VH-VL binders against UPF0128 protein PH1314. Designs and how they scored, part 7

Target 1, 225 residues: UPF0128 protein PH1314, of Pyrococcus horikoshii (o59052)
Amino acid sequence: MIKMLEGYYIIENPGVVPAERRFRMKDLKAWGYDLHLGTIEGERAYFISKTGERHEGETYIFKGKEYHVSRTQKEIPENARLLARIIIERGNPYLEVWLEEEDVKFPLTKEDPRIILKRIWEKEKLNQLLKHVRAVGLTTDFYKDNVFTQGIPLPYEEYPPKVRRVLREVKDIHRDLTGFGRFVFQYFGEVDKMHNYRLYWTLPTLHLFDIDIANEVDKVLGMLD

## First folded at step 11 (VH-VL)

Design d5 (from c1 with light chain D30E)
Fold by OpenDDE, fold request of step 16:
Structure d5 (fold): chain C 225 residues (1-225), chain A 120 residues (1-120), chain B 107 residues (1-107)
Amino acid sequence: as target 1 above (225 residues)
Amino acid sequence: QVQLVQSGAEVKKPGASVKVSCKASGYTFTDYYMHWVRQAPGQGLEWMGYINPSGGSTKYAQKFKGKATMTSDTSASTAYMELSSLRSDDTAVYYCARDYDWLTGYFDYWGQGTTVTVSS
Amino acid sequence: DIVMTQSPSTLSASVGDRVTITCRASQSIESWLAWYQQKPGKAPKLLISDASSLESGVPSRFSGSGSGTEFTLTISSLQPDDFATYFCQQYNSYPYTFGQGTKLEIK
């Protein structure tokens, strides 16, 4: 990171990191969960399980409570919202997920977001995210050091068209998908058909749980390789 | 809508100078590079260079270094291109052209062109 | 400098014809090529970028293809409004350079 004090190009959108975000069933599925409607201790409730772990009609005990699966949901009910937030407690990050139906809140899970992200990225083969993630909190940091030949960082105007295109993609992601983002970029030229560059990218963690956003970010991270 | 409006036609003698203006509207002037392209009578298009209105950095084609000077006034959303030591072969239509997005290198909006005629 | 060579310089065609214009680069420009249409007394109009990306508002009868050193602009069915001069332009490296143009006229 000390090397980043040298000349760099920055793309930063000062938008707000969301406190919570609404998600789709496809996101929950990507996280590796099924959504169930049934009962917990005889009371109507929504709850989740690992994909394929539980089935309709099943009754089981989990953490000392009796669960009954009446129905495994194929979609989020139209009168409900799937919501999640990132919280930091005692130095540890957590992804808290719940379902709101009308005025009733059903807690679904509270887990280490790092574990879930790793699982998602492995399943979806998002290798750039897996390889270059450095820290996960309210925001997530990615770092790539692809500098094989040291030199003086070039100005933006001297970047090849492909490199400028990548930076425009980053701009568009910040504008259209994440609202917030900080992308710091150093470019040292092309040697032996390889781009020499360094980047640091900070994005809202919650948005990475959107599978479409995660895919887009992964794609952009790999464009210069 | 995006518009680029250039100054009127100019007639100059050899050795004189001329300054062409390009007033931009319909977008944030400082967000886009402005290019200049000329076209001699019956000839093709020739890229001259660009200016980044944000900061004022410029780049010139080698052929136009010392010939053309590009400037901008952000308060007026106007780009300027000055030609010095005019010669007969500088006779052409000069266009300002907006870069598509963050110096893509191609141009989506053009001025109407300014005819510069150099004759004795 | 990268030299862009268009062919043909002049092309006569009729309404409804399929027309193809070629642009050759003196060295590889990957896909960093744009096509413009220019009518007499008017500024050029952007048609295609990145060799094959059609600009918004441009009719679908226009298409671009190619990479490296050989590129083509195709009009699938020529319309009266299409008679004009067409230019290719590379933006792979400085200075940006244009082809000499192809004048498409009525046969």
Scores: ipSAE 0.814, ipTM 0.933, lowest interface PAE 0.6, mean pLDDT 96
Fold by OpenDDE, look of step 13:
Structure d5 (fold): chain C 225 residues (1-225), chain A 120 residues (1-120), chain B 107 residues (1-107)
Amino acid sequence: as target 1 above (225 residues)
Amino acid sequence: QVQLVQSGAEVKKPGASVKVSCKASGYTFTDYYMHWVRQAPGQGLEWMGYINPSGGSTKYAQKFKGKATMTSDTSASTAYMELSSLRSDDTAVYYCARDYDWLTGYFDYWGQGTTVTVSS
Amino acid sequence: DIVMTQSPSTLSASVGDRVTITCRASQSIESWLAWYQQKPGKAPKLLISDASSLESGVPSRFSGSGSGTEFTLTISSLQPDDFATYFCQQYNSYPYTFGQGTKLEIK
């Protein structure tokens, strides 16, 4: 751990980690859910189920309440917004998702964000994210250690152009996509045409549910491979 | 608008020293490395080195080690390049050039150049 | 040091011509190459970076290609404003080095 204090380069955007995020996605398929319009205990409501688990016209009991699926939505209603937040309860993260239609709030789920992220990343084949994620809370930490030959970490000025390019990409992601981020980087040189490096990357968890953002992060993580 | 304004032409005798200035404006001076490039009459461009105004670290091409000294004054947003023990073959136009971004290695803005003439 | 060799050293052409300038590196520089335009008495102007990335404000008639050791700058249809000296520059490794230049003059 002490080695982390030697020869590191930091790219940090203090920005703001959002308390909640509005998602403009068309549906919840990427998250592994179907959105239903129907009734809960006879009252009009939106609710979700795992993809393919429930069907239109179905009536079922879930957690002691009666659900009736009137319609499975192909898309999020035009007059509705999908929102989510990350909360930490007793040391565990939860993703709370809800739908707002006009002035009415419909809770959809409270789920382990790691489960949903894994679904997204597996579906999108984001292998860097899957492999190098270490912690998920309000922010998500990625750690990648590709050090074969350890020596004294090189200063930034000795980084090859490709490595400097990666750092610029990180800066751009922080600036343009996440608004917040902490990237800590150590570079030990190139050996046998392989870059030796270590990186720590902290990003807002909510933004990683955005496929476009996740793709960009995954791309950058793999640039030095 | 980014601007780099260099000091005026210099005429020196062999053995003398000269210090060229490059005043930067229109951007955060400390956020970009400043390079120096010279061009002898009728010749190509030659990279001399760079300075990081943030911290003052420098790197020189081997040819210019001991010949050129690069410094900067952050309060004045000015980079300096001093040439010592001038010889006739040091006669050239000297340019300061801003790095594109984070020492990318190519240059997007240039000073107008300073002509240094060394003659007996 | 990486030696950058441009060809030709001088090129005469007419307005409307398609012009190609070549830059060769003594060793691979991947795609870390920039092209500059310089007019008499003026500082160089950045045209292209990363071998093929056109800088903002540069006319689309300019294009760059190549990787490794061979690179080309192409002007699809030469305009009067394009007569100048052109330089390639590698930034793969220290020291950064320039080609000797190609003077593009009017025929």
Scores: ipSAE 0.783, ipTM 0.920, lowest interface PAE 0.7, mean pLDDT 95
Fold by OpenDDE, look of step 16:
Structure d5 (fold): chain C 225 residues (1-225), chain A 120 residues (1-120), chain B 107 residues (1-107)
Amino acid sequence: as target 1 above (225 residues)
Amino acid sequence: QVQLVQSGAEVKKPGASVKVSCKASGYTFTDYYMHWVRQAPGQGLEWMGYINPSGGSTKYAQKFKGKATMTSDTSASTAYMELSSLRSDDTAVYYCARDYDWLTGYFDYWGQGTTVTVSS
Amino acid sequence: DIVMTQSPSTLSASVGDRVTITCRASQSIESWLAWYQQKPGKAPKLLISDASSLESGVPSRFSGSGSGTEFTLTISSLQPDDFATYFCQQYNSYPYTFGQGTKLEIK
């Protein structure tokens, strides 16, 4: 922890924001998608649809191409990897998702990450993330202002054990889950059993698509409420 | 391996001062608060205060304000605790103890203790 | 100051016994309690933090429970190595304070 200004404490892990990462089937499902094996224009392919939208044996036209669902996958094939990345195009972020089976790459989707994150958070009832997200790009910024009594920020030594624990949890998330993060924190004390504080939290956007990570972040954001 | 090695036993007269050292190794000295705890003969443990080696900030229990002075030397990875105006009731084993993490308030590594005996 | 009171002060038991030590706080300390083991001539050893979190390397026969003002340390099956003095310590507020200790001796 680094003290930048009086009353300001920063927990930072200057690690690498991943260009891409591997995800699990549970993540894809959390994103609101089913994974299908079938054909696109008669050629073997993996593709996705919204959960429950398409079924095995179904043939349909999407964007001018004929899709046939041979099988809806319960798991990612053993010889395949689900991968995604955040890309910036013309000033806008996109989540690009694809499946790699051996040496073949199957594009799955290219979506606004904000839309997908919102969907995840609504479905999983991650209310802290929904409420306090401020910016989404390569990184995502959260801001939470629970200051209802103006005062001088307290030094770390005056933080109650619960608040200190929260900071340790943040550190652990950076260390164990995201490898990168910046957490800026001010604490003004407890009044009427309510903690007065302000926080800024920057995390790699890509990691928030991991449902387990998202849950942990949401949990931490709510610990002082 | 984390180790805290304290200076040897001290015998002092009433009114004298004593300075106990605690040399830390096996970890980054400035990353952890160092606490001091004493134990009178046959008695329990008593928290005296802590020092943050990073910056040198200290906090003392009220009982030890004016009695104990905690300092540190980062270049030597050593914490010091000086006791002034020694009295017979200052006779005790004094421990340095590393905070577990970020001034959590409990201690995972301890020095071997330094016996300070105050007698006329 | 928060006063920590342990009971009993002395406990005689045999190998294999289930032993329980109690620590009471004069006011609520939530779950901010640690347990230490101390052997004669040695520094205390951290056993449990946050009332019930077992430290790495500590045998599973040790367990902690409680919140608020009442806490317990339990040894499910006493081993020869467990005869020592045990201390509770609150870190809810300054100054940090310890219980007076419980000496666990062989019966």
Scores: ipSAE 0.775, ipTM 0.917, lowest interface PAE 0.6, mean pLDDT 95
Fold by OpenDDE, fold request of step 16:
Structure d5 (fold): chain C 225 residues (1-225), chain A 120 residues (1-120), chain B 107 residues (1-107)
Amino acid sequence: as target 1 above (225 residues)
Amino acid sequence: QVQLVQSGAEVKKPGASVKVSCKASGYTFTDYYMHWVRQAPGQGLEWMGYINPSGGSTKYAQKFKGKATMTSDTSASTAYMELSSLRSDDTAVYYCARDYDWLTGYFDYWGQGTTVTVSS
Amino acid sequence: DIVMTQSPSTLSASVGDRVTITCRASQSIESWLAWYQQKPGKAPKLLISDASSLESGVPSRFSGSGSGTEFTLTISSLQPDDFATYFCQQYNSYPYTFGQGTKLEIK
């Protein structure tokens, strides 16, 4: 609990933004991809396609290379890890995804994280994230301005129980899910059964690709609506 | 394990003051609000107020404003409550109680209670 | 102040009985209600928070329900260890207030 400025309530966890993160098949699916085992130019490889786009036994040409789908994976192989990272190249963020099986690295995709996040959020109906996202890089910024009446911000102790609960949830998210985050909050009271508040939330972008984390963040963002 | 250990029983005359201590252990003292609740003999529980050991902010029930003063010593992980101008109706068991989290308003750990008896 | 009224004030029951204690608030407290168990000479013990959330270590025979102004604590099958005084407490608004208590006695 940090109050840097009067009227502000800040929840910050001094963690680190991970360089890379391990993901689950459910995450990849949420991203809109199928994972395939097959061949690329006759060589054994893992690769992805849009969900439902390719099927087992199919041979196709993609970007000048021949792909053959031997099997569409239902799960990440036990001896493999699905990994991703956010990189900044020439001022632009990219999500780089790959599969590591033992000592072999199979690149899967390198895409604009903003495009993928939007797709995920639309598909999963994460409307808070869609509506309130402001910037996406190594970290992602969310901003909500639900101030309808100007006034003096209340201190934390004067927040309604529900508002305090939300802030505790934020704390827990930082602690248990993201390890890093900054949540800046102002509360101006409840008017006509509507909470009057402003929030700014910064989270590691990479963690938002975890569909469970994304859902939790979305839920918390909407709790006061 | 979380423990709240309060000071011993007190017997006071009307008009006197008493200071009850509550020593906390097993957790970060400054991370939790400390509440005080009293219970008159054979009666229910009455919330008196809380202190935030981090910063020392306090809130009192109106009934106890001017009656109770809550303080804390972070170095000793101890909360204090002083009662002034004691009256017979201040006779009660006084509990310190840790807030469950960030001022949830309910209490998960309690001291053993301190009996304060006010008699002429 | 929000007044919390428990009923009954005293309840006699036997081991194995299903017992229900009611707590009413003078105004809506949403679900910001806790239940405590207190045994003689001991501090209260938190049983339930947010009207229905059982605390860790609390037997499953305890349950809480309700919202708004009416709440209930239920013990599905009373055990010897359950004979005690029970208190509800609202934390919707300052000052926090407790019910007057329900003493659960052995029949």
Scores: ipSAE 0.825, ipTM 0.936, lowest interface PAE 0.6, mean pLDDT 95

Design d5 (from c1 with light chain D30E)
Fold by OpenDDE, look of step 14:
Structure d5 (fold): chain C 225 residues (1-225), chain A 120 residues (1-120), chain B 107 residues (1-107)
Amino acid sequence: as target 1 above (225 residues)
Amino acid sequence: QVQLVQSGAEVKKPGASVKVSCKASGYTFTDYYMHWVRQAPGQGLEWMGYINPSGGSTKYAQKFKGKATMTSDTSASTAYMELSSLRSDDTAVYYCARDYDWLTGYFDYWGQGTTVTVSS
Amino acid sequence: DIVMTQSPSTLSASVGDRVTITCRASQSIESWLAWYQQKPGKAPKLLISDASSLESGVPSRFSGSGSGTEFTLTISSLQPDDFATYFCQQYNSYPYTFGQGTKLEIK
C-alpha cells in the first residue's frame, strides 16, 4: 500500500494472479449454467448447459455428440471440485471451466470471459461493474471518473469519512478476497454533496467470477455515489 | 497483541513543560495514525490531534496549537507529546490512542493514560 | 466545532434492564459516530463504530442506531459488567469531539 504520492492514493497488493480457482455451485449458476451428470457418447461425464435448457432424462445431440442427462446436479459432488482459469490464446482471453472428480477431469466450457461477466452483471444488476469496465484479460480494469471541478488532489487526511470508508473497503477486498489488486485514486473535493474523484482499479479477472466478490466490488464502486 | 504503554505520572509547576511518551508494540507502528486525547478530572474526553508516524505529519485541534507538540520515533515505535507553558487547567489524564485503520477517526487501542498535574 | 450532547448525564438502572443512551450532534455527522465504554481509572473501550457497527468481542446486547444528528446506544439487558461511563464521538469533521458522557450506575 502506497499512501498519497504526487496527488495519487494507491492501494496495491503485489500478489499474483491465480492460475486457477475453485468455485461453488452458486457461482456456476450465476454464470448461467446447469451442471449435469450423464453420458456423452455413452461414457459417464459431467457437462453443462444454459440454465433451464436441458432436463433430467433428456437425450440430445450437441456438436455431433449424443448427450444424456441422468441427473441435474443441485450441488457440486462432495468428491469433486469446480475449477476455472483464465488463459490468453492468440491475444484473446478465455475462461476455461472444468470439473475434477477424483483423478478425472471433465471439461465443461471454454468461453470469452467478457461475455460471461456481462451476463452475470446484467442478471445480478451489478450496474457499477457494467458501467466502468475498461479492459478484460488476466486482469480486469475499471475506471470511474466523476471529475467536475478542476483542482489539485487533496491529501488523504482531508478526505471525508465516506471516501476514507471506500478506501478501507478496497483494502479489505485486496486483503481478504482477491489477494491482488491495484487501486489508484485521486480525490479533488466535494461540491454540493457530490464527490469529485478519479479512480483506476485492477483486479484479477478470475476472482470476479466469484459472485460474492463481484457483488462486493460493485458495492464499493457504488459507495462513491 | 497490540499494546500502548505510556510514561508515568508527572507533576509540574505553571510555566513548565512536560513530554509524555507512548510506546507501541504488537503491530507495525508506521501503519496507523496515533491520536492524543485528554481527560480533565471528572470531565469528558477531548481530542487533541494526531500524528502519522509514517512521515511525521501532524494535525492539531485549534485549542492545542502552540500548546502540544506531537512527535514520533519509528526506531523506538514510540509517540511523544510535549505540552508547553503548562497551566492549572492542563491538569488531566492524557491518552495515546491508535486509529482503528490508518486514519478512520475512531480508536481501537488506548494507552493506560498519563496523569499530568500542574500546581504551584 | 460540532457539539455532541449526551442524555442523560446520569442513569440509574438494574441488572436486566433495557437501557438507552442518546447522543445528539449540533449538525449532521451522517453515520460517523463511535461509542466508547470507560470504567474508573481505565482507558475508554471502543464498542461501536459507524453508528451501528458492533466491534469484535463486544456482547450482542449492545447496539447502536441513528444517523444525521440523533444517535442511540442500547443495552438490551444490562449486566453487572456494563456499569460504566459511556461516550459518543463524532469523526465526521475536525476537530473530533466527544459527548460529555453518560454515567450508568446501579440502582
Scores: ipSAE 0.648, ipTM 0.850, lowest interface PAE 0.9, mean pLDDT 94
Fold by ESMFold2, look of step 16:
Structure d5 (fold): chain C 225 residues (1-225), chain A 120 residues (1-120), chain B 107 residues (1-107)
Amino acid sequence: as target 1 above (225 residues)
Amino acid sequence: QVQLVQSGAEVKKPGASVKVSCKASGYTFTDYYMHWVRQAPGQGLEWMGYINPSGGSTKYAQKFKGKATMTSDTSASTAYMELSSLRSDDTAVYYCARDYDWLTGYFDYWGQGTTVTVSS
Amino acid sequence: DIVMTQSPSTLSASVGDRVTITCRASQSIESWLAWYQQKPGKAPKLLISDASSLESGVPSRFSGSGSGTEFTLTISSLQPDDFATYFCQQYNSYPYTFGQGTKLEIK
């Protein structure tokens, strides 16, 4: 939906931010982890390590427990799901990640999502996300101020076609990829081949751990550069 | 299934007015701008303007300002285009056409056309 | 106003031929151009948007190319259903304008 309020255009989908989400091995690798099958204190388990840190056949001690790596997984096992959620504890967000195999849960990590997101965005060169992120919690806020020459805000109908397309791309992301979002946009015109605009974009944090969604958001944020 | 059904052919005298209707179905009427395009006999296509059914804002090509008036009735999912002070060179087929997505400027669904004939 | 000029005005061709229709804009319209097909007594049908994006349901023998001021519509192997009039349309700037049309006839 597109609405105008006090010189801003608002694109929103008022859906529900999902409590947890399934992810692919591609995502886990982008987060910087390997997935292993092996043992923890002699009991069969799945666990992670940083990419390249641990190898098949290795035994090591972590937090007072003995780990043995039997196999480093190339894909998520067919009888399993990689799952994650965002939780807030004492005002701080955490990404909890686990593997669920036939209803048995194997905790993998619980980390500050800001650290993992920065790692992903740096590795994948998602520079718009890096530069414009302002807050990370259950949702993530982006703010971009690309106003170099002051002007009177234009109505949507007077946007150049490429600028109008930004709002439609945002609508499609909210509808097809995230199910929830709020995008607030103001456009002042093109001066010296530069678009002058301001935007706020609120998206579900969990979806930004899907590398394909992150890439689409970064692409849209940079569309007018 | 998107469908635009226009009102029937009109024969008018110079100086009269005509109002063409375009009833939309199969989609959310207020989510897409509606354009009007005319085609004079033996001539190409000519964009006349649009209406945003959400709120009723309009844009007219300069040639049609003061000649055409575009309105809509959201409860009936119907767009209207009225021509005033008809002249013989207003004789044409008039189409309503739905914008592809909000306002892209090109049109994926068209009405069947309404022939307006202005006879001296 | 941006003037869209098509060539040729009429093109005669046989089933199986490759044909091209050109459309020139009086100033740059970047890639904001659509192609339509119109058969006698019918409304236009959208074929291509953004100069090269094929509309869903349009046969793959149709393709578009171009940017700036010169654009082409190509039909790689004509079929009987393709004999019609073709229009280009720019949506870079108001007022939106169409080319005068190219009538594709059976030879």
Scores: ipSAE 0.587, ipTM 0.832, lowest interface PAE 2.1, mean pLDDT 92
Fold by ESMFold2, fold request of step 16:
Structure d5 (fold): chain C 225 residues (1-225), chain A 120 residues (1-120), chain B 107 residues (1-107)
Amino acid sequence: as target 1 above (225 residues)
Amino acid sequence: QVQLVQSGAEVKKPGASVKVSCKASGYTFTDYYMHWVRQAPGQGLEWMGYINPSGGSTKYAQKFKGKATMTSDTSASTAYMELSSLRSDDTAVYYCARDYDWLTGYFDYWGQGTTVTVSS
Amino acid sequence: DIVMTQSPSTLSASVGDRVTITCRASQSIESWLAWYQQKPGKAPKLLISDASSLESGVPSRFSGSGSGTEFTLTISSLQPDDFATYFCQQYNSYPYTFGQGTKLEIK
């Protein structure tokens, strides 16, 4: 829904941010991990390692426990789900990731989401996300300020067609991809064929670990460049 | 589903006025700009302007400023277009047309048209 | 105002033919152009937006191309239902303007 307030527009979907989200093998690989089936201290388990670090048949010690790799998975098993959530502990965000095989949980990792997101975005060349991220917690904030004029913001009806399309694309992302989002936008016109605008965009952090969603957000952030 | 139903044909004398209605259904009326398009007999299409039903802001093509007045009643999901000081060259079919998505500038749903005939 | 000029004004063709209709803008409209089909006594129907994006439910034999000042609508294999008048419309700048129309009739 679009709302105008005090010379700027707010595009918001107030839906519930899910506590956890299912992910695909392509997401896990983008995060930089391999998924293995094997044993931990002789007990059947799924676990991860850095891509290419451990191989089938390998036995190794990690943090005082013995791991044996029986098979490196090419896909998430059909009877399993790759799941993750964001947890806040002492004011710090953590990404917790696990594999759930039927009703059994296999913890995979607990890491700072800021480090993992930066790694993903650098690898995938998502330069708008890298350049404009300002805060990461349960939600992630982006801020972009390309205002070089002293004029006042224009009403929506006076936006060029491409600028109006940015707002519609944001609406579609909130509706179709993230469920929740808040986008605040001001447009001041073109000066020397450069769009003058300011935006603030809040999205669920967990959704930014889906590489396809991250790519769409990056594309929209760069539409007026 | 989405439907725009316009008021019936009108026959008027020069100098009179006419108000055409366009009742919307099957969607959230205030989420889409409503445009008005004229088609004179045997002629092409001519954009007249729009109204934003959310807040009532309007824009008119220069040719229709002072001639056309666009309003809406959100409680009735109805847009209106009034023509004043009618002349014979105002004889045309008048369409309401819904913007595709907020304000894109092209139209996916059209009313059936209202014929306005101005005869001396 | 941006003037939209269509060519030809009338086009005669047979079922199965490939036909093209041209629309020229008096200045660049990038790709902010739509095509409509109108049958006698009926409202226009949207076929194509953004010069080349086919609307849902429109047969794939319709296609659009072009950018800047010159645009075409192509029907790859003409069907009986396609005999109608076709209009282009720019939405780059106010006022929005239409071409004068191309009547596609049976030979």
Scores: ipSAE 0.583, ipTM 0.836, lowest interface PAE 2.1, mean pLDDT 92
Fold by ESMFold2, look of step 15:
Structure d5 (fold): chain C 225 residues (1-225), chain A 120 residues (1-120), chain B 107 residues (1-107)
Amino acid sequence: as target 1 above (225 residues)
Amino acid sequence: QVQLVQSGAEVKKPGASVKVSCKASGYTFTDYYMHWVRQAPGQGLEWMGYINPSGGSTKYAQKFKGKATMTSDTSASTAYMELSSLRSDDTAVYYCARDYDWLTGYFDYWGQGTTVTVSS
Amino acid sequence: DIVMTQSPSTLSASVGDRVTITCRASQSIESWLAWYQQKPGKAPKLLISDASSLESGVPSRFSGSGSGTEFTLTISSLQPDDFATYFCQQYNSYPYTFGQGTKLEIK
């Protein structure tokens, strides 16, 4: 169902925001990390470092503990899962990342998700996400104001076909990719062959660490540019 | 599965009216605009207009304004199209057709058609 | 109103032939064009949307191309099931309009 309320439309799916999510090696690499197997204080462990910072055979001290890199992983091990969650401490969001091998958990990092998201979006050239992000917590808000004139908001039936497609694409992203989302949209018409619109988009932060989902969101944000 | 079942053929006299029904099943009726398309004997297809079953808003091609009235009953998942003041050139097959996704403007499921014959 | 003009109006062809049906719009419709197939006594069937996107379940011998004002539907190797009437339809602007149809007949 699509409903107009005072010149704007809300496309939402009140689905479940998962507490944790499984990720792929390509996501970890996009976050800017290498995954290593080795030892921490002589005990077998998985751990990460910034891409290119540590090499196979290297021994180093980090936070008072001795690390030895036996192998830099090219893929997530077959019997393991790369997992992450967002937690809030003292009002600040953190991305906690760990590897679970069988039933053993190996903590990898706990870092401000804003730092990692910015790194991802810069590296992947996701300029719409960079430019329009407003807030990051358990959910992430985007705001885009592309209104250059004081036009009257149009109803959906009077949108050009491509503009109607934006709302359908958002519906599909919420249903198929993120499970949860809220998109608020106003369209004021085309002036000088430029679309005049305003949007707010709230999405689960954890899903934005999946680079394929981030790419799709960036694509839709720029669809009318 | 998605199905649109229309009411049966009608034979009417000039000046009468006719109301064609289109019963939808297999999907959420209010999520898709419903269009009406006519086809005169041996002729092409002609878009008449649509109804949004969510809220009942309509749009008519200019040719059919004042001639056609589109309504729906959401509790029965049924769309209706009524033609008034029938003339012999209203003789045609009338189709209901579901929009592909909300309002795209093209149609993936069609009713079987309802033949309306206007004859004295 | 956007006038959609199809050519030819009637086309005779044999099984195995490549056939091309053309649809011209009286003004630009970008790529907002669909193709339908209709057999006698049946409702139209959607073949192609957005000028070139093949609908699920439609044989791959069907293809569409074009943008702006000129569009084509191509059947690469005609099969017996393909003898029918074909319509283009624009959905760029109200009222939505159809071409007059192209009847594809067996030679």
Scores: ipSAE 0.607, ipTM 0.847, lowest interface PAE 1.9, mean pLDDT 92

